# VHH binders against Type-1 glutamine synthetase 1 (glnA1): the designs that were tried, part 18

Target 1, 342 residues: Type-1 glutamine synthetase 1 (glnA1), of Dictyostelium discoideum (Social amoeba) (q86b00r158to499)
Amino acid sequence: PRNSLQRAIDRLKNKFGISLKGSFEEEFYLIKKGDNNNSSVASLLNSIEKLDHGTFANYHSLDCYGDILEKITNALEEQGLPIEQLLSESGSGQFEITIDYTDIMEACDRHIIVRQTINSIASYNGYIATFIPKPFDGLVGSGCHAHLSLWDTNDSNLTPDANGECGLSLVNQFFIGGLLKHSKSLTALFNTTPNSYKRLKPFYWSGCNVSWGLDNKESFIRIPSSPFSATDGCSNFEIKTIDHTSNPYLAMAGIIHAGFDGIENSIAPPPPTSLFDQSVLNNQLIPSNFEDAIQSLKENHYLCENIGNDISNAFIHVKLAENKILKELSDDDQILKLLELF
Short names: E, the ipSAE of ESMFold2; O, the ipSAE of ESMFold2 at other seeds; V2, 0.75 times the mean of E and O plus 0.25 times the DockQ between their complexes.

## First folded at step 7 (VHH; framework vhh_7qbe_3)

Design w1 (from u_f with Y100R G108D; at its last look DockQ between E and O 0.54; V2 from the best seeds 0.00; counts 0 for: pae O 14.3 > 2)
Fold by ESMFold2 at other seeds, look of step 7:
Structure w1 (fold): chain B 342 residues (1-342), chain A 123 residues (1-123)
Amino acid sequence: as target 1 above (342 residues)
Amino acid sequence: QLQLVESGGGLVQAGGSLRLSCTASGFTYTMGWFRQGPGKEREFVASISWSGKSTYYADSVKGRFTISRDNAKNTLYLQMNSLKSEDTAVYYCAASITYRGSHLWSEDKYDYWGKGTRVTVSS
């Protein structure tokens, strides 16, 4: 899949002189093990449920996170990863790490290292780090949001245009038009487990609406604003639906080929929407389950051919088999299996 | 809202010592000390990680000042030795409840600030 991304990068650069830069917002939970021995299946599940309830005890538990977060941060910095931000959501046990943006291949490589480092440090320090998209209905889901921008051969950012719709250049609008055209198929690459679709619900700020807009957390494509957006335009766009079940190289290859289609065919996106617009409630949605998402990908010969037919066919077969197995497990066993994987 | 309360300031002769304290009303990641001398901009003095294992000092105070913290008491300390008249300032306690990289020298990385405690070093 890394080679598939390199071909996508080369295709965009060779045809249009455009390169993609980006970064991921890595959301995860830290679960403290209940004793000095490995916890049983039931005790692990109980630890997750305690996070769901939030109490004075959870506030006291947060006093301990400083040490583990510092160890994670130090380990990432020692590996040369320029951490932009590490945030905690008070009382929740959820954290977010953001790495500085860079060329998209390096960003994907960094994503792998970040996840491996967090898992390793957590394990050595009596924690379980989990990247499960929706560990419980009462908990905020964990995504892997991608922030992206388009650049020319002179290393100038092509994304902003203060006079453009949502502060974006016309070429970036066409890129987004392509992304929205292919959004249902891309969902299969972004969200590869049944659990992923528990997160992808309206009003969860997951981005499940096939739309785009300035600061619109419900849209597939969010355009972040800044104090300077009116003068300088908006410097990047965000895809909110991606989660940690995705292979970042395949996800980004799909994004590039979809955006390429948009630019090549001058596909204008639909009018942007706002978070509080009634039309967001009526917008087309991405697929609500993996079977529908993967069917959309199977029918998308453009994406499958450009990603690579052999790679796409292998992905489809493996993920359908994995999803069938996961759906046969009890709810408890699904979560425990996902804890092993993510 | 997290609150930070400094104490321990006062008048001291050059070459003397003073210990500042800052009590936080809740959890903090990084804590630090800043100071503002007469007619000057506020400047970084020292910072310390949650664990206490990572400390950073402005060049002007290295070897003379020691930052420490007691997480059981939610208290930050600054031991100031070999004081000079140039150390005369209002000293501010600052805290970040969000980790924002390493080496937090910049004011904009700190979310909460105390009201300050005055230190006067007489020559």
Scores: ipSAE 0.000, ipTM 0.263, lowest interface PAE 14.3, mean pLDDT 83
Fold by ESMFold2, look of step 7:
Structure w1 (fold): chain B 342 residues (1-342), chain A 123 residues (1-123)
Amino acid sequence: as target 1 above (342 residues)
Amino acid sequence: QLQLVESGGGLVQAGGSLRLSCTASGFTYTMGWFRQGPGKEREFVASISWSGKSTYYADSVKGRFTISRDNAKNTLYLQMNSLKSEDTAVYYCAASITYRGSHLWSEDKYDYWGKGTRVTVSS
């Protein structure tokens, strides 16, 4: 699938002189090994809760992660990965690492290395690191939100326009229009397990609404603001639904071809939405299960042909088979199975 | 919002010692000390990693000042020995709750600041 992404990159560049840059927000949980029995989801959750809520003190329980987090960040820096941020997310035992953005092929390669490094360092130091989209029903899910921007051949950022809707240039708005048009099909590439859809619910800040907007955490496309957005425009946009079950090369190939369609056909996105505007908008949701998402992809001949019919057919058949096996397992057994993979 | 409270400042004779403390109201990843002398810009003094094993010092204080932290108490320390009149300043505790890279010399790497504690070194 790396070759499929390269063809997508070349297609966008050859036709429009546009390159995609990006990075992933790598969300994951850290679970201490050997505290109680680690062979069930309940024991894993208890390990997290005991570490956070032990007799020491709640405000001190978070400092026990400091040593492992420093080892992870040191290892990433030693590999030359320029960390932008590491922070504690809203889930208990959940963390986020963001690497500096770069050309999208390298960003995808870095995404793989970041996961490998976190897993290796955690394992060596008595932890399990998990990137499962929804490992714990009572805790926030884990995604790998993609921050993306469009650039010209002179390495100038084409995404911002202070006078444009949500601070975006018209070309970036058309790119987003294409993404929203194809959002249901893209969901099959982004969210490839039954577990993925436990995260993708309204009011979970997962981005289930087929919409876009400034700082809108419920939208498929969020436009992050900064102190300089009013003067300079917004420098990037965020796709919130992507999780670690995706193949990043296929996910980004799909994104590029969808955005290409938007630019080529001048597809205007709908009016943007606001998270805090209590007005109800008639926005559609992305598919709520894998079967509906994969059916949408099957019917999307445009995406399948551009990704490559052989590649898309293989993806569809493999993922349908894998989902059938996973659906025969209890929710807990699915988690234990997925723990071997993510 | 994270709160940082410095203490331990005061008047001291040149050649003397003083120990500053800074208590954080919550988790901090990287912590550091900055200072602002009369009529001068605020400058870096020292920083320390979460584990306490990586420390960095401004050249003007190396060998005289020691930064340390006690994570059980959420407290940062600065032991200042062999004080000089040039060390007279308001000393600020600074912290980041996220990783901001290494070699933290710039104020831009710190999200939270204390109100400062005054150190006066008499000649």
Scores: ipSAE 0.000, ipTM 0.373, lowest interface PAE 11.7, mean pLDDT 84
ESMFold2 (binder alone), look of step 7: mean pLDDT 88; pTM 0.903

Design w2 (from u_f with T98V Y100T; at its last look DockQ between E and O 0.29; V2 from the best seeds 0.00; counts 0 for: pae E 13.9 > 2, SAP .71 > .668)
Fold by ESMFold2, look of step 7:
Structure w2 (fold): chain B 342 residues (1-342), chain A 123 residues (1-123)
Amino acid sequence: as target 1 above (342 residues)
Amino acid sequence: QLQLVESGGGLVQAGGSLRLSCTASGFTYTMGWFRQGPGKEREFVASISWSGKSTYYADSVKGRFTISRDNAKNTLYLQMNSLKSEDTAVYYCAASIVYTGSHLWSEGKYDYWGKGTRVTVSS
């Protein structure tokens, strides 16, 4: 799959002189190990602390997480992984780490190292780190949102244009047009388990709408603004649906080939949407389950051929078999099985 | 929403000691002290991580000032010993709820600030 990404990178560069840079927002839960080794979903939920401010219990939660978070961030920095951001939510047990953006191949390699480091440091310190897309029905899901930008051979960012729609250059708009055209097929590469689709629901800020827009958290493609967007344009775009079940090399290969199609064929995206405009535009949704997503990929001969027919066929065969096994398990047993993997 | 409240400032003679406190209303990853002397720009004094294992000091205070924190009380401290007239300033507590990697001495890395407490060192 790494070779498939390299071919996609080369294809985009050779035809258009364009390269892709990016980073991932790594969302995960930290679960304190209990005396029973957290052998049930109920025991896992009891280990996640939900605290109101102003209590002694709330104070102990801060103490517990502060130490483990510092150990994680120190380990990442010592490995030369420049952390852009670490966020926490009070009482949720969920955290987000973002590494500085870089060339897309290195960004994918860093994604793997970040997950391995978080898991190792958590385990050594009496925690379970989990990247399961929707581990608990009552809690927010975990994704690994990709922030992406297009660059020329002179290392100039091609994504922004203050005069363009949503602050984006025309070439980046065509790239997005290609991503939206292929969005249902890309979902199979991004979200590869039945659990993934428990997170991907309308109004969960998961990005289920086949649309794009400035700061629109419900769109497949979100355009983040900054204080400088009016003068400098928007420097990147975000894909919110990707989760940790994805192979990052296949996901990014699919993204590049889809965007390539958009540029090569000048595919204009539909008009951008906002959260309040979505009902008026009647936007389609991405597939609501893996079987529909993988069927869309299977029928997408363009993506399968460019990724590599042997690689695509193997992916489809393996993931269908894995999904069949997972679907035969109860919801709780699926979570316990996925905990070993993610 | 995060609030920082400093206390412990006052008048002290040169060579004396003073301890500043700053109470935070919520989780903080990195906390620090800055100061602004008469007619001067605000400058970095010291910073500390949640665990206390990572501390940084401005050269002008190294060896005389000690930063610490008590996570049970959500409180940051600055123990100031061997005070000099040059230490006269308004001292500000600053905090970040995110880790930003580098330049922990830069004001731009801290999003939350207290209103300050005045320290006056008489000669």
Scores: ipSAE 0.000, ipTM 0.316, lowest interface PAE 13.9, mean pLDDT 84
Fold by ESMFold2 at other seeds, look of step 7:
Structure w2 (fold): chain B 342 residues (1-342), chain A 123 residues (1-123)
Amino acid sequence: as target 1 above (342 residues)
Amino acid sequence: QLQLVESGGGLVQAGGSLRLSCTASGFTYTMGWFRQGPGKEREFVASISWSGKSTYYADSVKGRFTISRDNAKNTLYLQMNSLKSEDTAVYYCAASIVYTGSHLWSEGKYDYWGKGTRVTVSS
């Protein structure tokens, strides 16, 4: 799949002189192990149940987790990973780490290393780090939101245009048009387990609407504003739905080919939407389950062929088999199985 | 609750030296020094990352002040040399446990503050 991403990168660069840069917002929970150090299924379920009832969560999560966060920070710094942010989400034992943006291949490599580092440090220090999209009913889910921007061969950011819709250049708007056109198929690449779809609900700020807009948390494509957006335009766009069940190389290859389609065919996105104008969300949603998402991908011959038919066929067969196994398990057993995988 | 306790302030003659210390009660990623002189707003003095590899100084103190930290003791230092009357201020220790970008000199990026230690530089 890394080779598939490289071919996508080369395709975009060779045809249009465009390269993609980005970063991931890595969201995860830290769960303190019990006295038996995760030696049985019962101990794992008890630890997860306690966090679900808010036993481990309180205000000032950063103060309560200072030692483990210090160790995580040190390990990432020793690997030369330039941390942009580390913060507590909601105070429920959930945290977010963002690495500084870079070219998209390196960003994907860093995404893998960050997850591996967090898991390793947590394990050696009496914690379970979980990247499962929805490990706790009633608590905020975990994603790995991608922030992306388009650059030319002179390393100039092509994404902003203060005179463009939502502060974006026309070429970036066409890229987004392609992303929205392919959004249902891309969901299969982004959200690959039944658990993923427990997070992806309308009105949960998960980005389920097939739309885009400035600071719109319900949109598939969110355009972050800054104090300088009116003067300089918006420097990047965000895909909120991606979670840690995805293969980042495959997900990003799909994104590039979808955006390529948008640019090549001058696909204008629909008018942007705003949550702030009391917009009524409609039935333009991404698939609500994996079976519908994967069916959309199967029917998307453009994406499958460009990613590579052998690669996409293997992905489809593996994920359908994996999802069949997961769906036969109880909710608790699904969580335990997902801990083995993610 | 993270606590920051400054020490080492006092009265010193112009041209002299002082070393300020700040002990933190827990983990800190970025630490810094700010000061507030008579009739002035609080201003940035210096900051240092957890690793010690990134330091930044206000222009008014560059070359005269040195920030350092000892993570084993959880202590921040400010070595102040060639002191001037205009360095008279209450010096505050500040800390953040969140990685912040290139504007580490902004007060808004520091959530934890000490009560300050007074430095008076006389002629």
Scores: ipSAE 0.000, ipTM 0.271, lowest interface PAE 13.6, mean pLDDT 82
ESMFold2 (binder alone), look of step 7: mean pLDDT 87; pTM 0.895

Design w3 (from u_f with T30M T98V Y100T; at its last look DockQ between E and O 0.01; V2 from the best seeds 0.00; counts 0 for: pae E 22.0 > 2, SAP .703 > .668, placed apart)
Fold by ESMFold2 at other seeds, look of step 7:
Structure w3 (fold): chain B 342 residues (1-342), chain A 123 residues (1-123)
Amino acid sequence: as target 1 above (342 residues)
Amino acid sequence: QLQLVESGGGLVQAGGSLRLSCTASGFTYMMGWFRQGPGKEREFVASISWSGKSTYYADSVKGRFTISRDNAKNTLYLQMNSLKSEDTAVYYCAASIVYTGSHLWSEGKYDYWGKGTRVTVSS
């Protein structure tokens, strides 16, 4: 899969002189192992409640977790990973780590290292770190949002244009048009377990709408604004649906080939939407389950061929088999199984 | 809102010692000391993480000043030894409730500030 991403990167660069840069927002829960030796979902929830009764804007999570968070950040810095931010997210015991953006291959490599470092440090210090998309029905889910931008051969950012729709250049709008065209198929690469679709619900700010827009948390493609967006344009775009069940190399290969299709065929995205538009209520949605997402991918010969037919076929067969096994488990047993995998 | 109150400033002779304290009204992740000398811009002195394990010092004070904290009392300390006339300044306590990067010597990394305590080193 890493080689598949390299071919996608080369394809975009060779045809258009464009490279992709990005970073991931890593959302996860930390769970203190309790005095009683528990391993159930009820034990996980109880551990969170005993250590943290935080609110929506929760700095009490930092009060309870200061030592472990410092050990995590020190370990990442010692490995040369430039942490941009670590903060308490919504939800009891939930945190987010962001890393400085870089060339997309390196960003994917860093993503793997960040997850493994967090898991290792947590484990050695009596914690469980979980990246499961929806580990707790009553709490906020965990995503792995990607922030992306397009760059030319002179290392200039091609994404912003203050005169463009949502502050974006025309070439980036075509890239987004391709992403929206392929969004249902891409969902299979981004969200690979039944649990993933418990997070992907309308009005959960997960990005289920096949749309794009400035600061629109319900859109598949969100365009973040900044204090400089009115004069300089918007410097990046965000894909909100990706979660930690994805293989980042396959996910980004799919993104590049979808965006390539958009640029090559000048695919204009639909008019942008906002959270307050009536169209939010009538938008197309990404698939609500893995079976529909994977069927869309199977029928998408363009993505499958460009990613590599052997790689795509293997992915489809393995993930269908894994999903069948997971769906036979109770909700609690799925969580326990996913803790071993993620 | 988080409040920071410095104490322990005063007049001291060159070569002497002084200990500054800063009490926080709530949780702080990173804490630090900055100072502003007469006619100068405010500059970084020292910072410390919540656990006390990560400490940072400006080159001008390294080896002479020691930063520490007591989390049970929500209190930050700066032990200042071998004081020089150049150390004369108003000393400010600063704090952040989140980790925001590796450049902890920049005052932009701290959202909460005390009103300052004056240190004057004579002779």
Scores: ipSAE 0.000, ipTM 0.307, lowest interface PAE 13.6, mean pLDDT 83
Fold by ESMFold2, look of step 7:
Structure w3 (fold): chain B 342 residues (1-342), chain A 123 residues (1-123)
Amino acid sequence: as target 1 above (342 residues)
Amino acid sequence: QLQLVESGGGLVQAGGSLRLSCTASGFTYMMGWFRQGPGKEREFVASISWSGKSTYYADSVKGRFTISRDNAKNTLYLQMNSLKSEDTAVYYCAASIVYTGSHLWSEGKYDYWGKGTRVTVSS
């Protein structure tokens, strides 16, 4: 998988002199062990509590989260991971950590380390950290949104153009055109469990619309604005659908090959859309379930061949088998099984 | 941004032939032709994928119409042979920019439409 990403990186650089940089927004919940509320996760925590001989305490203060969050951030900084942001929503137990962007291979490596660190620190301190896409009914899901940008061999950012549509250079627009062309197939690489599709719903700001636009939280590709966008253009673009069930190396390999197709064939994206635009209500959507997403990937010979036919066939075989097993479980039992993985 | 412009419509005698063109202002993955006859609902005619590997035809035109495309010119074609009076319609070019392998005869699969070109088949 990591070798497949390296080949994709080399392909983009050798043909076009372009490198991809990025970072992930790591969204997760912290759950104090032994919490017996009425959520589906609380039911699974009761099961975990019976297997775990550890001491449990239920803390409801900001000081309790402040301590665990400080331990997490200190551990990340000691590993040389420069934290850009740490965010929380009041009373929700959900947090987001964003690491500074870097070359895409290193960004994927950092993504793995961030998850490992958060899980380890949480476990040692009496918490469960979960990256499951939709662990709680009625609360927002967890993704790992990717922020991406294109750079030349002189380490100059190729993404912005103040005169371009949505503040983007033409080459970045073609890259996005390729991403949109392949969006249904890419969903199989981004969202690999039945639970993933409980998060991917219209009007959840999950990015289910096969569209792009400035600050459009419903689009597959969101273009973040800044105070300098009117003068300098927009420096990056965001893919919102990616979640932690993905293999980041395969996901990014797919992204690069899709964007490569867009640049090589000068694929212009459609007109951008705005949030609450009537066309958002009638736009094409990404697949609503894994079976349809994986079928799109199977039929996408371009992506499968470039990622590697053996790798793609193995991924398809394994994930179809895993999804069959997961779909036979109750929603709560799925969460328990997924908790071992994320 | 994507615009589709049809051309090549006109008057043709029954049994005759006509070639329609549709020029796209940018990339199109799936392209197709639909038509609306006098007093009738719009109906599917034919569609083609970017590679040309997948073509689809309505039963009413199979064997008489041929869809093709020239990706270097961003142009879709419809060669219409053995024309009948029932082929009289406004012909619309339609396009989609996403990859899809199912239901390419449905209007809902196409987000971009031309304004149409009129074909009249005389007796």
Scores: ipSAE 0.000, ipTM 0.118, lowest interface PAE 22.0, mean pLDDT 82
ESMFold2 (binder alone), look of step 7: mean pLDDT 86; pTM 0.882

Design w4 (from u_f with T98V Y99W Y100T; at its last look DockQ between E and O 0.01; V2 from the best seeds 0.00; counts 0 for: pae O 17.5 > 2, SAP .702 > .668, placed apart)
Fold by ESMFold2 at other seeds, look of step 7:
Structure w4 (fold): chain B 342 residues (1-342), chain A 123 residues (1-123)
Amino acid sequence: as target 1 above (342 residues)
Amino acid sequence: QLQLVESGGGLVQAGGSLRLSCTASGFTYTMGWFRQGPGKEREFVASISWSGKSTYYADSVKGRFTISRDNAKNTLYLQMNSLKSEDTAVYYCAASIVWTGSHLWSEGKYDYWGKGTRVTVSS
């Protein structure tokens, strides 16, 4: 998969002089191991819900999160991975860590290290860190949103254009056109378990609408604005659907080849959408289950050939077998199984 | 929101010709024509890729109908020659903004639909 990404990077650079940079927003839950056994879904949720009350009685659990978060950030900084952002939803047990953006190969390498570090530090300190896309039906899911931008050979950002649609350059719009064209196939690379599709629902801000737009949290491609976007353009775009079940090298290889198709064939994206214009009756969605996503990938000979036919065939067969095993389990047993993996 | 507007339907004598158009309000990758005759299920007629080079036809219309598109005008066409009474139907334009693969004849591959234009072939 890492070699497949390198070939994709080389292809984009050799043909167009374009490089991809990015970073991941790493979303995860921290669940403190308590006096109760944390071996059932109900006990895991109970550990989270004790923080949800928002009273003084929960003050000491917030102190414990502070301690574990400091250990995680210190470990990441010691490895040369400076934290750009740490975000929490108080009383929820969910956190988001973002590392500074960089060349996409290094960003994928960093993604692996960040996830390994969080898991190791949490486990060693009496916590369970979980990256499961939808561990609890009543709580917000976890993704690993990718923020991406296109750069030229002079290390200049090609993504912004203040006069372009949504503040984006035409070349980045074509890249997005390719991403939208291939979005159903890319979903198979981004969301590889039955649980992934419990997160990918309309109105969950998961990005399951096949659309793009400025600050549109329901779109497959979100364009983040800043206070100065009208003057300077928008510096990056975001793919919100990616979750931690994805192999980041394979996901990014797919993204690059899809975007390459968009640029090479001048594929304009559809008109952008806003959250206020959206309705489920009028919006196309990405596949609602893995079987449909993987079927789209199977039929996408362009992506499969460019990623590598042997690699894509192996991915398809392994993930179908894994999904079959997971679907034979009860919902609770699926979560407990996934907890061992993510 | 993507809108598809069909036009060009009407009354025509058997053996005659008619040309349908469908204008899209925005980007479309794959486009096709479907039809629904009186008391029948909607059925596939023809489809065409973005490039215009990959076309597929239902067996009942092969050699008589020609699908084409003009991407500069965002317009899909269906040239219907040698019309028969069994061609009487409401004709629907369909489009997808994503990859549809090799199954361009399946309704499930198209997410956007026009309101239809009526074609009546008289004996």
Scores: ipSAE 0.000, ipTM 0.208, lowest interface PAE 17.5, mean pLDDT 83
Fold by ESMFold2, look of step 7:
Structure w4 (fold): chain B 342 residues (1-342), chain A 123 residues (1-123)
Amino acid sequence: as target 1 above (342 residues)
Amino acid sequence: QLQLVESGGGLVQAGGSLRLSCTASGFTYTMGWFRQGPGKEREFVASISWSGKSTYYADSVKGRFTISRDNAKNTLYLQMNSLKSEDTAVYYCAASIVWTGSHLWSEGKYDYWGKGTRVTVSS
């Protein structure tokens, strides 16, 4: 799958002189290990609540998290991974780490190292780190949002245009048009377990609307603004649906080929949407379950051929088999099984 | 809204000591001290991680100043020993509610600032 991404990178560069840079926002929960090895979902949730509300009601609840978070960030920096920021959800046990953007192949390699490092440091220090998309029904899900930008051969950022729609250049708008055209098929590459679709709900800021817009957290493609966006344009765009069940190399290969289609065929995206503007409501959603997403991918001969027919066929067959096995488990048993993987 | 309140500034003779304090009204991840001397730009003095285990000092104060924090009291300290005339400045407490890098030497990486406390070192 890494060679499939390299072919996609080369294809975009050779035809259009464009390269992709990006980074991932890594969301995860930290769960303190208990005496019974946290053998049920209820015991996992109790471990989070005990740290936030129970025995520690009279202590600053971040004391325990602050220590483990500092160990994680130190380990990442010692591996040469420049952390851009760390965010915490007060009282929830969920955290987000963002690494500086770089060329997309290195960004994917970094994504794997970040997961490995967080898991190793957590385990050594008596924690379980989980990247499961929706480990707890009553708590916020975890994604790995991709921030992306297009660059030319002179290392100039091609994404911003202060005069363009949502502050984006026309070429980036066509790239987004391709992403939206292929969004249902891309969902199979981004969200590969039944659990993934517990996170992907309208009004949960997961990005399940097939749309795009400035600061629109409900859109598949969000355009982040900054204080300088009105003068300089917007420097990047964000895909919100990707979660940690994805293979980052296949996900990015799909993204590049979808965007390539958009540029090559001048596919204009629909008018952008606002979270607060109901003038044009886009009711089209990405698939609500893996079976519909994977069926869309199976029928998408363009993506399958460009990714590689042998690679895409193997992915489809393996993931269908895995999903069948997972769906035979209770919801709780799925979570416990997924804890060993994500 | 996070508030930072400095105290402990004043007049001191060269070679003397002062201890600055800064109380935060809420959670802070990284905290630091900056100073602005007469006719100079604001400069980094010291910073400390949330746990207190990682500390960083400007070369001009290393070995003379000690930064510390007490998270139970939400308070940052700067112990200033062997003071020199060039240490005369307004000292500012700074904080970030997120961790935005391993070394916060740039004032632009801090989101919240106190009003400052004046330290005057007399000859």
Scores: ipSAE 0.000, ipTM 0.296, lowest interface PAE 13.7, mean pLDDT 84
ESMFold2 (binder alone), look of step 7: mean pLDDT 86; pTM 0.884

